# Designs tried in a protein design chat: VHH binders against p49116. Part 206

Target 1, 238 residues: p49116
Amino acid sequence: EGPLLSDTHVTFKLTMPSPMPEYLNVHYICESASRLLFLSMHWARSIPAFQALGQDCNTSLVRACWNELFTLGLAQCAQVMSLSTILAAIVNHLQNSIQEDKLSGDRIKQVMEHIWKLQEFCNSMAKLDIDGYEYAYLKAIVLFSPDHPGLTSTSQIEKFQEKAQMELQDYVQKTYSEDTYRLARILVRLPALRLMSSNITEELFFTGLIGNVSIDSIIPYILKMETAEYNGQITGAS
Short names: E, the ipSAE of ESMFold2; O, the ipSAE of OpenDDE; V2, 0.75 times the mean of E and O plus 0.25 times the DockQ between their complexes.

## First folded at step 12 (VHH)

Design ue2 (framework vhh_brivekimig_d4; at its last look DockQ between E and O 0.77; V2 from the best seeds 0.74)
Fold by ESMFold2, look of step 12:
Structure ue2 (fold): chain B 238 residues (1-238), chain A 121 residues (1-121)
Amino acid sequence: as target 1 above (238 residues)
Amino acid sequence: EVQLVESGGGVVQPGGSLRLSCAASGFTFSSYDMSWVRQAPGKGPEWVSSITGSGGSTLYADSVKGRFTISRDNSKNTLYLQMNSLRPEDTALYYCVKGGYFPWRKTFDISSQGTLVTVSS
């Protein structure tokens, strides 16, 4: 019926743990990443089209795409997160693990390739100066992806994805009317997201979650938690 | 005035079971996620489990997953923790807490007496 997203879905403000420690550590990285994950899930659940799919479909959809949403969030919030500093600290830690012979060479190669691909993705988005509206529609295109296995409402999910694509096109054409190729340059970034490994993302950003919970178990919880409780935490967590 | 009263603790042998209860008053119980937190002697508080306000989703620390079950009865303003296959390491003072799981919640606002669970041979 109406537009897929409203202006309220463009706001995406990440609040970082404060103060930033002198040296970045696993806890700071994990807390920062967790705040982004919660923000991303709250963003998704606030979309009327997402709500219309129902709770079981919502959970399945987010479990399938959370890493892509998270990666878009990293790119969007790279400056406020100091992401380049976080990735440098992770690389230094991995190099120390090589010196201590604690990781296999194949695993280290996989992790370093993932970090490099993440850095290049974030750099490419920054060079394109992707704005908040564009990010919101890109996240919606990723969220409403009908081709993940096990989904039940794929026809409706596909219609929502098409609507997100149309609204992105309309926005870019209106806002960047003199940049004929902007939409194409933005869309060619999306395939890189499908190549990002969720298990490596968990290793990089979600080591040491309180209670050692898994991302798969947290997602249903975030999607069903009381909205007022989450909103109360975003301005001054206790 | 928020009030939380735990009960159901006791002494059991390893492998035994207990069911903890938490009677809540002074707030709209169904509007809040709830948690269980425990504190063993000489240790800091440890998050155990959380449940959403509606009861629609639960979350467990890996150390208790598969053995403990959190539940709630919103008509009775009561939170429960069913503890099965108890181990000596589960020995602790157990508290219920208003509020759910957040990875950045480093402290737990414990305002209750708790209920003691002792698992011993």
Scores: ipSAE 0.720, ipTM 0.888, lowest interface PAE 1.2, mean pLDDT 88
Fold by OpenDDE, look of step 12:
Structure ue2 (fold): chain B 238 residues (1-238), chain A 121 residues (1-121)
Amino acid sequence: as target 1 above (238 residues)
Amino acid sequence: EVQLVESGGGVVQPGGSLRLSCAASGFTFSSYDMSWVRQAPGKGPEWVSSITGSGGSTLYADSVKGRFTISRDNSKNTLYLQMNSLRPEDTALYYCVKGGYFPWRKTFDISSQGTLVTVSS
């Protein structure tokens, strides 16, 4: 059996909406986030091992880990996205809601802490100078997590995760031979992803979804949509 | 040239049912996701439902979920919308649109005449 990931899976290029508005409105944030979400999902479905799990299983898998994948994507695309600016804009919008007394003190705290965790995670990844291969393998490790409740084919998922881990290990050893503890340093960042609320992420980045559709609902659709359709929307060629 | 022709609209009472059809031509139908969009009087276009090219996955606006069913027959180049339990707020001109659902899409390329659905007691 061949490797879990190929060089084609290393490419992860996010195209931002153009032009960037002077004021980052909810629409811009939602579109940017949605593009990243679509990119992440399509990345996942491009993996042969993911396809081998079958439609029901791979859909359940993505439903379980989309927040983690999305967050890794934020970290990876932080510069292109101007993530700090986006997060600042989100905070500003939140402040408006606070002034209108629409949120409880506890909720405000939760949301602000979530934003802080996102920023901290992305900063930590930047500090580690994670490269495209490492991100690909980390995303695969997160994707093929067998410990989510309700998953089928758990044994197979575990095998894929192990394969991802092994390939990452081999890559790090080969590429960063002088940094003996780089692998461990990278892997210890993954638990931070599990501390983040998918619900809060959805509220922060996807409040402007057309038709009030949940991320949970759109995942199976994204996984089945025509690639040409997505590409056309991203490149503006449609 | 892309051509979309909607049919099946009419007047129904609340709780009634209609089935809309859209005949597509001028492109490889099965290679494209398709959508239904509606526009009520005095309102902007509203996304209703989308279906993938193969028909393997569907998506609905919350306002129609559980009541509407989108489907397609690629052998006939036809898109369908089964509408059950119709409500007065469903009254609109319904358009077939080439292309799928995108969360950020606020405007739709409507080039067809649409079919009118009127729900009234």
Scores: ipSAE 0.755, ipTM 0.883, lowest interface PAE 0.7, mean pLDDT 93
ESMFold2 (binder alone), look of step 12: mean pLDDT 84; pTM 0.846

Design ue20 (framework vhh_brivekimig_d4; at its last look DockQ between E and O 0.74; V2 from the best seeds 0.73)
Fold by OpenDDE, look of step 12:
Structure ue20 (fold): chain B 238 residues (1-238), chain A 121 residues (1-121)
Amino acid sequence: as target 1 above (238 residues)
Amino acid sequence: EVQLVESGGGVVQPGGSLRLSCAASGFTFSSYDMSWVRQAPGKGPEWVSSITGSGGSTLYADSVKGRFTISRDNSKNTLYLQMNSLRPEDTALYYCVKGGYYPWRKHFDISSQGTLVTVSS
């Protein structure tokens, strides 16, 4: 059938809102995060194998793994996003909330731990110096995960995941032949994604959504958005 | 030139229904997501609903979910909003907007006159 991913799937360019405000407000954070989410979803739908699963399966799959995809996207786009600055801004905002006694101590702890896990994951990926191809394959492996509950076509999903893994292996072997254990080092990072709460991620990055829609609700819509319109909105082209 | 003309507004009692229409011209209608936005007296514009170009997916604000239905007929270049179980808080000028839902969108490109919906006893 051919490869799961092509060179076109390696490109993952996030366009940040401009200009960057002096103070990173909730709106800026939300917009940045939303753009990344949209980019991630549209990346997924650009994969022929993803389309082959059908609309219902596609939606369910993305609903199951969007947090992991998003997190990989954060890692990949950390420099462009100034992720450390964004996370610091979020922490500062949380500190203000603490002072106002709006959050319980337990909740604060959970949120702070989540932020720490996000930062740690992104730092670990940076240390590994993951390239664009490796990110693409890792995202595919995460996307085509058959072990989520409620999925249909799990056999086919598994096949796609295996294909992604094989292609990653081949790429790493070819590109980093001197590093025999690079593949293993990369793959062992994936379990960390499953430890992260999608709910907390949503609360941290998407609390400023217009209309108070949930990520779960918006996913089907994003997947069916007109590409031309989306690109125009992101690039500022009317 | 992009033209959007809303119609179907009126005065209804609480619990009543209205169907809004928007006639679009000046662009390839089916290639664009569309949205409804409303503005109540003394308030800023509020996003209500969006629909993808093909009509395959819809999205609603929580305030109207379950009561409003957005649809489109691409053969007629027309956008619709079926409004059921109307409430006084639904009173607003309703605008048809070219473009879909974006979480960060605070400003809407409103170039039309809108149609007034008044819900009152």
Scores: ipSAE 0.782, ipTM 0.901, lowest interface PAE 0.7, mean pLDDT 92
Fold by ESMFold2, look of step 12:
Structure ue20 (fold): chain B 238 residues (1-238), chain A 121 residues (1-121)
Amino acid sequence: as target 1 above (238 residues)
Amino acid sequence: EVQLVESGGGVVQPGGSLRLSCAASGFTFSSYDMSWVRQAPGKGPEWVSSITGSGGSTLYADSVKGRFTISRDNSKNTLYLQMNSLRPEDTALYYCVKGGYYPWRKHFDISSQGTLVTVSS
């Protein structure tokens, strides 16, 4: 009962680390990506339907879809993050690793192909001019995906996903009434998210995490951390 | 005034165990995530572990995972760190700190004396 998302779920404001370094480095990239990860997880935990699934289901669901949520976040925040500049810095670092014989040629090829797929996904979303409401519903559709391996309570997850799809359809039809194919164009972009490797995303964006913690360990922590403290850290970044 | 008082440090041989305590006052302890930070001789501060306000989730630096256990007793306003299988590289001053794990947290506001842990053969 009631809408799946409220207006508070449409706001998605990423705050960049300050000051921006003259040369991008692993620490700045990891800090920027971590802020997006935390923002995405706090966005998910604030949804009443997500809360209704219970803590064990919440953790399992986010572990299954975090890379898809993160990738949607990259696309939504690509300009404020200067994502193309970040990816160029990563590519330059990889090329230096080849010259120093630190990585295999096959691994480098896999990582470069992933970077290209990520850039093309972000470009396709920008060309469609996806708005904040559409991103919020797309993230909800991705979050409530019942077909990931190992999930329980899949029937309830599916019902929430259907509700997100219905609300997106209603929004697009009302807001873009003269664009007959907009919903279809948006939805055909989603399967590309499943092709993004969480292993490579960790390598690209999260190698510099303090204490060398894993994303699998951080997710349950973020979902249970104190919200008031987190909000203070975001507004008071030093 | 926020006050944090560490205790339980000492000298142990490699492979030994110690349990650190941190008595907290001047704030609502259960409403805040808490962390342990250590500083080895001649080095900067290093994050060790964090625990959520309720105690529902914990996080560990890879260097201590599986050997250290963070816990809290909110009825006693006390934070703990159980340290097992201690190694010489664990030698440091250990501080408890108000606040949780954030990858962008660059500085720790250490206002306490800490408790010294020395691991030597």
Scores: ipSAE 0.672, ipTM 0.872, lowest interface PAE 1.4, mean pLDDT 88
ESMFold2 (binder alone), look of step 12: mean pLDDT 86; pTM 0.865

Design ue21 (framework vhh_brivekimig_d4; at its last look DockQ between E and O 0.76; V2 from the best seeds 0.78)
Fold by OpenDDE, look of step 12:
Structure ue21 (fold): chain B 238 residues (1-238), chain A 121 residues (1-121)
Amino acid sequence: as target 1 above (238 residues)
Amino acid sequence: EVQLVESGGGVVQPGGSLRLSCAASGFTFSSYDMSWVRQAPGKGPEWVSSITGSGGSTLYADSVKGRFTISRDNSKNTLYLQMNSLRPEDTALYYCVKGGYYPWRKSFDISSQGTLVTVSS
């Protein structure tokens, strides 16, 4: 059996909406986030091993890990997205809600902590100078996590995760031979992803989705949408 | 040239049902996601539902979820919208649109005449 990932899976290019508005409004944030989500999902479905799990299983898998994939995507695309600016804008919007007394003190704290965790995670990844291959393998490790409840084909998922881990190990050893502990240093960042709330992420980045649909509902749709159409919409060619 | 022709609209009482059809031509129908959009009097276009090219996945606006069913027959190049439990607020001109659901989409390329659905007691 061939490798889990190929060079084609290393490419992860996010196209931002253009032009960037002077004021980052909710629409811009949502569109940017949605594009990243779509990119992440399409990345996943491009993996042969992912396809081999079948539609029901791979949909369940993505539903379980989309927040982690999305967060890794944020880290990877932080510069292109101007993530710090986006997060600042989100905070500013939240301040308006606070002033209107729409949120409880506890909720405000939760949301602000979540934003802080996101920023810290992305900063930590930047500090590690994670490259495209490492991100690809980390995303695969997160994607093929067998420990989510309700998953089928758990044994096969575990095998794929192990394969991703092995390939990452081989890559790091080959590419960063002088840094003996780089692999461990990278992997210890993954637990931080599990501390982040998918609900809060959804509220922060995906407020105002057309039709008020949930990410949970959109996932199976994204996974089955026509690629040509998607590419046209993202590149603005359509 | 892309051509979309909607049909099946009419007047129904609240709680009634209608089935809309859209005949598509001028493109490879099965290669594109399709959507229904509606426009009520005095309001902007509202996304209603989308279906993937193969028909394997569907998506609905919360306002119609559980009541409307989108489907397609690729052999006939036809898109359908089964509308049950119709409400007065469903009154609108319904358009078939080439293209799927995108969360950021605020405008729709409506080039067809649409079909009028009126829900009234």
Scores: ipSAE 0.842, ipTM 0.919, lowest interface PAE 0.6, mean pLDDT 93
Fold by ESMFold2, look of step 12:
Structure ue21 (fold): chain B 238 residues (1-238), chain A 121 residues (1-121)
Amino acid sequence: as target 1 above (238 residues)
Amino acid sequence: EVQLVESGGGVVQPGGSLRLSCAASGFTFSSYDMSWVRQAPGKGPEWVSSITGSGGSTLYADSVKGRFTISRDNSKNTLYLQMNSLRPEDTALYYCVKGGYYPWRKSFDISSQGTLVTVSS
């Protein structure tokens, strides 16, 4: 019993690498995206309902939904990340790759479509002026998705998702009482997240990870790592 | 104070194996993620592998995955690196480092002497 999320789960402060380079590069983009990934995973692992599912279920759940959580994080942190500038730099790099004939035409079309969908999603969220509470519940709805293939404990996951939906509804109705359709406008944005490719997200944002590790392998590590050092990493590197 | 002492290095032929050890003292070993880093002659430090404080998860650089195995024994305050199928490019001074994997970590707090691994015919 009790609320699914507390006020501690609303705080979502991304610290960017400092100083920002004169020209954006692959390392800066990858470091920035990695900080968001770590922040998103630590957010998820801090939720009591998530903890109650057990370690193997937790890992499977996050592996299934990390890209959707990451995309919500991009939208929430778009201003502090200067996401529009990052995406413009990526597009410029892709145009150079076309002229150097380093990517197939089909892949380039696929990647450019993904970038446009991401920009549209982030713009729509900014237009709706989604607040930190709303983002927290949207992330919880995405996290506790029972319909991903290969999951166990799907009935419990479904119950947690329903609870997140109910708490979002209650919050929106109380906080935005004069905006009858706000909840519907918010929820209609979520299906776009399932269309985002984790493979393309890795290519766009995670080129240059130290050791050339995969996101799929990092996730179990982040979920089980000691957190005291993590706080020092985000504070001292900001 | 924090002390890390590596051992187990030596000269080995390509395809051979070595097991490195790191004795830790001066901190609560089980409460910290741990890493191995290496430094080849004339090159900067390179992250090799990390393990969580409990030992519940491990992570490897692609260059060593499938060949190296990181482990720890929290009852003995000891970190290990089992290195199999060694190659000449694995030749380096190997260091044990307090702390885990972070993609934005620019430097490693190397406070130890390391143990030398030489892979040559």
Scores: ipSAE 0.735, ipTM 0.896, lowest interface PAE 1.2, mean pLDDT 89
ESMFold2 (binder alone), look of step 12: mean pLDDT 84; pTM 0.843

Design ue22 (framework vhh_brivekimig_d4; at its last look DockQ between E and O 0.73; V2 from the best seeds 0.00; counts 0 for: pae E 9.7 > 2)
Fold by ESMFold2, look of step 12:
Structure ue22 (fold): chain B 238 residues (1-238), chain A 121 residues (1-121)
Amino acid sequence: as target 1 above (238 residues)
Amino acid sequence: EVQLVESGGGVVQPGGSLRLSCAASGFTFSSYDMSWVRQAPGKGPEWVSSITGSGGSTLYADSVKGRFTISRDNSKNTLYLQMNSLRPEDTALYYCVKGGYYPWRKQFDISSQGTLVTVSS
């Protein structure tokens, strides 16, 4: 009986494209978001419990939860990414799209509501001062969610989620021993992740992907990506 | 020094088939994802397909899905593209490139001659 995660799963270092442009553009936003997506997928792949579920189950889980993992990553890396600046640039892009009739008024409302929900989520996590261990366990709870439609092996997935919840509880009680309600305050934020739309996330952060391929269609490829190729692209090597 | 040499192109009727090959040297072939990229006259490069280092996963552009099959033989350091049901719009120079499909990959480092595929009727 061992822990679900080890200290190596707590490390979550996002590297930003350099240099940061004076005015953020679609290319910089998409590059930054792509780095976070790949970091999140490779984080999930590194977990022995995830590996034990088998290739088909792995793909199904990540397709079901990639947006929730991505959103947790945005919250965790909000300062490094200058997320508030990125969201402001996206709002400016949306205003231009209205003037050029590229989006309907109803769609704009949906997208702005999504941005507001994302900002509120990130702000709430920052107010709680969620640490790296807590983020790692929250990501594991989200990853091993048995209630997504179409999953197989749901009993085993549920057992892994329960183990992540137990380990988070133990960590919080030991590290924040005088804050009786910390675990409850953290967990009450998780339902908000299910309200985040994958389609709107793709529009906000992944506009201009080559091939016009949806994120869920490239997930099997990302999960099989060779380590040497990943390291070369993330470090900026050509 | 990385070397990639394409072959197998030619002239074919619409609906025909061709099999492209790419001989790789100068790097550990099995450790890297590989891709096919094509360039039609007067157009920029277009990604076609990618395959992981082990060959376990493949990805295709929507325009070729169901018609093209990428594969590799790591014992021979060779990448392949089986092209079936060819259409005039598939006419292009085809290049193999080291590396897979990534959202941040906006440019393809094409340093080889490529192999010409012409689909005419």
Scores: ipSAE 0.006, ipTM 0.296, lowest interface PAE 9.7, mean pLDDT 82
Fold by OpenDDE, look of step 12:
Structure ue22 (fold): chain B 238 residues (1-238), chain A 121 residues (1-121)
Amino acid sequence: as target 1 above (238 residues)
Amino acid sequence: EVQLVESGGGVVQPGGSLRLSCAASGFTFSSYDMSWVRQAPGKGPEWVSSITGSGGSTLYADSVKGRFTISRDNSKNTLYLQMNSLRPEDTALYYCVKGGYYPWRKQFDISSQGTLVTVSS
C-alpha cells in the first residue's frame, strides 16, 4: 500500500475572519476556533486511510481525539491566529467574570490552568520549530489512536498509527539527519495533549457560537459536509 | 437563478404537526447542504436545522431536537421539514436556505418568501 499521507495532507492553511476587530471579542475568538475545528476535521476526512475505516468508526475517532487535533492545530496556526493575543483576551474576559462573581474559585483555577497548558504546549512546539510535515504526521498519530474506549477496528487503527509513526521517522531522518534525537523530542510532546480537558476547550473556544449544539453533536455533520461549500464559506467566496 | 419556494405552512394547535417543503431550482441541489431558518415576529432569524448534500447527516437546534426532522429528496430537488409536537414558540416564518450550518454565520441569505407556521390554541 501507498503512504498514509501525501503532500496534499501537509497543507493546512487557516483563513482567519476578516477584518480583525480592534478588540478581540468572544465572537471573533469563537469563529476563529470554529474555522480551525472545521479545517481539522476536513483534513482528517481527506486521508484515504481515514475514509477506509467507515463512517461510524471515523466519527468515533474524531469524537475521541478532536481536542488533541484542535490543540495541534492551535500550535500549528498560532502565528496566523495570534494565539497569544486570543488567549490573553480570554483571560481578560475571565477576569471580568471573576469580578462579577460568575465563576467559582475552583473553576477559575481549572480554566486558567488549562489556558496555561495550551500556551505552554504551543510554545514548546514553536521552540521545536515543527514543520508542516511533522505536524501532519503528528495529527495522524493522534487521529489514529487505538487506545480510546469504544472504538471499533482497533487493529486497523493501530496499523495506521504505526504507519504514521514510521513515515514521520523516515521524514525526520531524511530532513533532519544532523539531529539524531529530533523524533524523540517531538513525540514526547504528545502526552501533554491528553492532559487537556476537552470540556474546558469547548467552553473556552466554542460556547459563544455553537451554543445550540455540542461539538460532539456537530462532528458527524462536519465530516459529511460538502467541501466546496465549506471552502466558499471560509474564503468568503459565494 | 437560484430559486427556493417554501410551502406547507399553516395554522395548527399546540401538539400538532406540519410538514414543510422547499422546491429548489437553479443549482445542483445534491451538491449543496441545505438549511431551515425561521423568523418569529419581532425576532431575528434563527437557525433550525441543516442537512448535508447527500442527506447522510442532519443537525438540529436544541429547541427543535427530537421534534423536527429534516430530510431531502435529491431526485425531486426538494427539502422537507417534518414538524411534530409543535409549540406556540415555533410560530414563525420558515425559510429554506441554500447552505449548511456554520457556527460563525450571523446572517442568512434569505431570498425566498418563506412559509408561515402559526401554532395557537
Scores: ipSAE 0.801, ipTM 0.920, lowest interface PAE 0.6, mean pLDDT 92
ESMFold2 (binder alone), look of step 12: mean pLDDT 84; pTM 0.851

Design ue23 (framework vhh_brivekimig_d4; at its last look DockQ between E and O 0.05; V2 from the best seeds 0.00; counts 0 for: pae E 12.3 > 2, placed apart)
Fold by OpenDDE, look of step 12:
Structure ue23 (fold): chain B 238 residues (1-238), chain A 121 residues (1-121)
Amino acid sequence: as target 1 above (238 residues)
Amino acid sequence: EVQLVESGGGVVQPGGSLRLSCAASGFTFSSYDMSWVRQAPGKGPEWVSSITGSGGSTLYADSVKGRFTISRDNSKNTLYLQMNSLRPEDTALYYCVKGGYVPWRKTFDISSQGTLVTVSS
């Protein structure tokens, strides 16, 4: 069979909401995050191998790894998003909330540590100067992870992951032939994604969601979203 | 020109049922997700439900989940909302909206007249 990813899967362009407010409010942060989430989910949907898993399996797969995909997306789009500024704004909003709601010290620590982990991860990726192809393959490796509980078709998922890994290896060898350990340096960053709490990520970036709808609950809907509607949302049409 | 016309509203007692319809024209109906939004007196618009263009996926607000069912007939360019077990708090003007669920959306492009649903003893 053909390659897992094509050049079309390398493109990952996030469009930020416009205009940018004077200060980054919760709405702006949530909208930006939502756009990234949609982009990430629809990127996954665009992969033929992902489609071949069937609706139930691919939905379960995304539910299992959306926070990792999202985090990779944050790293990849960090400059366009002004991620450092967003995170600073989140901290500021959190501080205000803490003053009002008297959150426990332990909770505050957890949230702040999470923000630190996000920032450090993104900084580490920037330091490695990860390119668009490498991000695409890393996202695929994360997406096609067979070790999540409750997954079906794990053998097929594993095959896709292996294919992603092989293609990444070939790409790195071809493109960065003088850096013999680049592949290893890139792959050792992936465990950091598993240490991040999806719940905390959701609380930080998606507090402005309509009602009490969880990301988990809307994933099936996002994956079924029409392209025309998605494009309209990405362009800021409301 | 995009045109949306809602119908099916009325007065019902608590526990009653209504079925709303929305006739769509001026665009390729099956290519777009659709939503129901409602606005109660003195309140802002509230998202109720969305359905994908193909009808393959639906989403509901927690307040109506299990009671309301969104559907569509693309051959008739019509959107539906079956409302069961109606409550007084469901009283609102209901609007059909072109577009699906957007997590951060607080405002809606409402250009139609809506249909009034009144739930009262």
Scores: ipSAE 0.017, ipTM 0.314, lowest interface PAE 6.9, mean pLDDT 89
Fold by ESMFold2, look of step 12:
Structure ue23 (fold): chain B 238 residues (1-238), chain A 121 residues (1-121)
Amino acid sequence: as target 1 above (238 residues)
Amino acid sequence: EVQLVESGGGVVQPGGSLRLSCAASGFTFSSYDMSWVRQAPGKGPEWVSSITGSGGSTLYADSVKGRFTISRDNSKNTLYLQMNSLRPEDTALYYCVKGGYVPWRKTFDISSQGTLVTVSS
């Protein structure tokens, strides 16, 4: 038995492509997002409880929640990524698409609403000054969600989620002992993650992927890929 | 509907040169990174090169670096690949695709016919 997460799972260091271009482009945005996605999936892979569920269950869990984990990662790394600048560049691109009559008005509205929801979520997390331990436990709560369709071992997944919730509660109580409502304020932000559309996230951040591959189709490959293999492919490209 | 039409392939001797072109339509060409992908007989697809939407940055597979040059003309919605010092192992069907380089991609959504490059003595 023992803790669900250790101090090694709190470290979440995103390295951005360098140098940052004068004008942001699809390649820079997609590379930045791909690095965050890879970091998020490998973070999940490193958790012993996740490993204990087996490879098929692992793939199913990550397919169900990757967008929520990615969105938490965006909030955690918003300053390092210059996320506000990236979102401004995307909005500018969308405005040009309206002028060129390339997208329907309903689609543009859906995408702009999604961007607004994402900005509001990230701003609310920054206002609460969520720390690295809190992010790690929130990601674990999202990862071990038993209610997604098609999952096996749902009783064990529920137990892991309950353990993540208990460890977050203990951490907040000990670290923020004078802030009685901090846990409640943090947890009330989680439902917004379920409203984020994976298809729109792919369009906003992953349009530089070759072809029209969905993220859920490549998740098994990401989970198997070693850090050295990923770095070797990046190095070979530059 | 995205349409990509490749041209410029042919038969060339080792050490020769070819320039491939790809005419693009159905999307805002200048806003998207573009790539060349090739498929040799009996083998899976292989990423060759990518270029950013503005043309400001280029990427190459190690097997072609120094010999191939990717470029684009956004005023003509056209992508190019200049291939120099060609080798028999460059023999393949060449495709242009919408999108940039992703390290884990081993599959490609190829909807065009491509252009055949054959390098033989």
Scores: ipSAE 0.000, ipTM 0.189, lowest interface PAE 12.3, mean pLDDT 82
ESMFold2 (binder alone), look of step 12: mean pLDDT 83; pTM 0.834

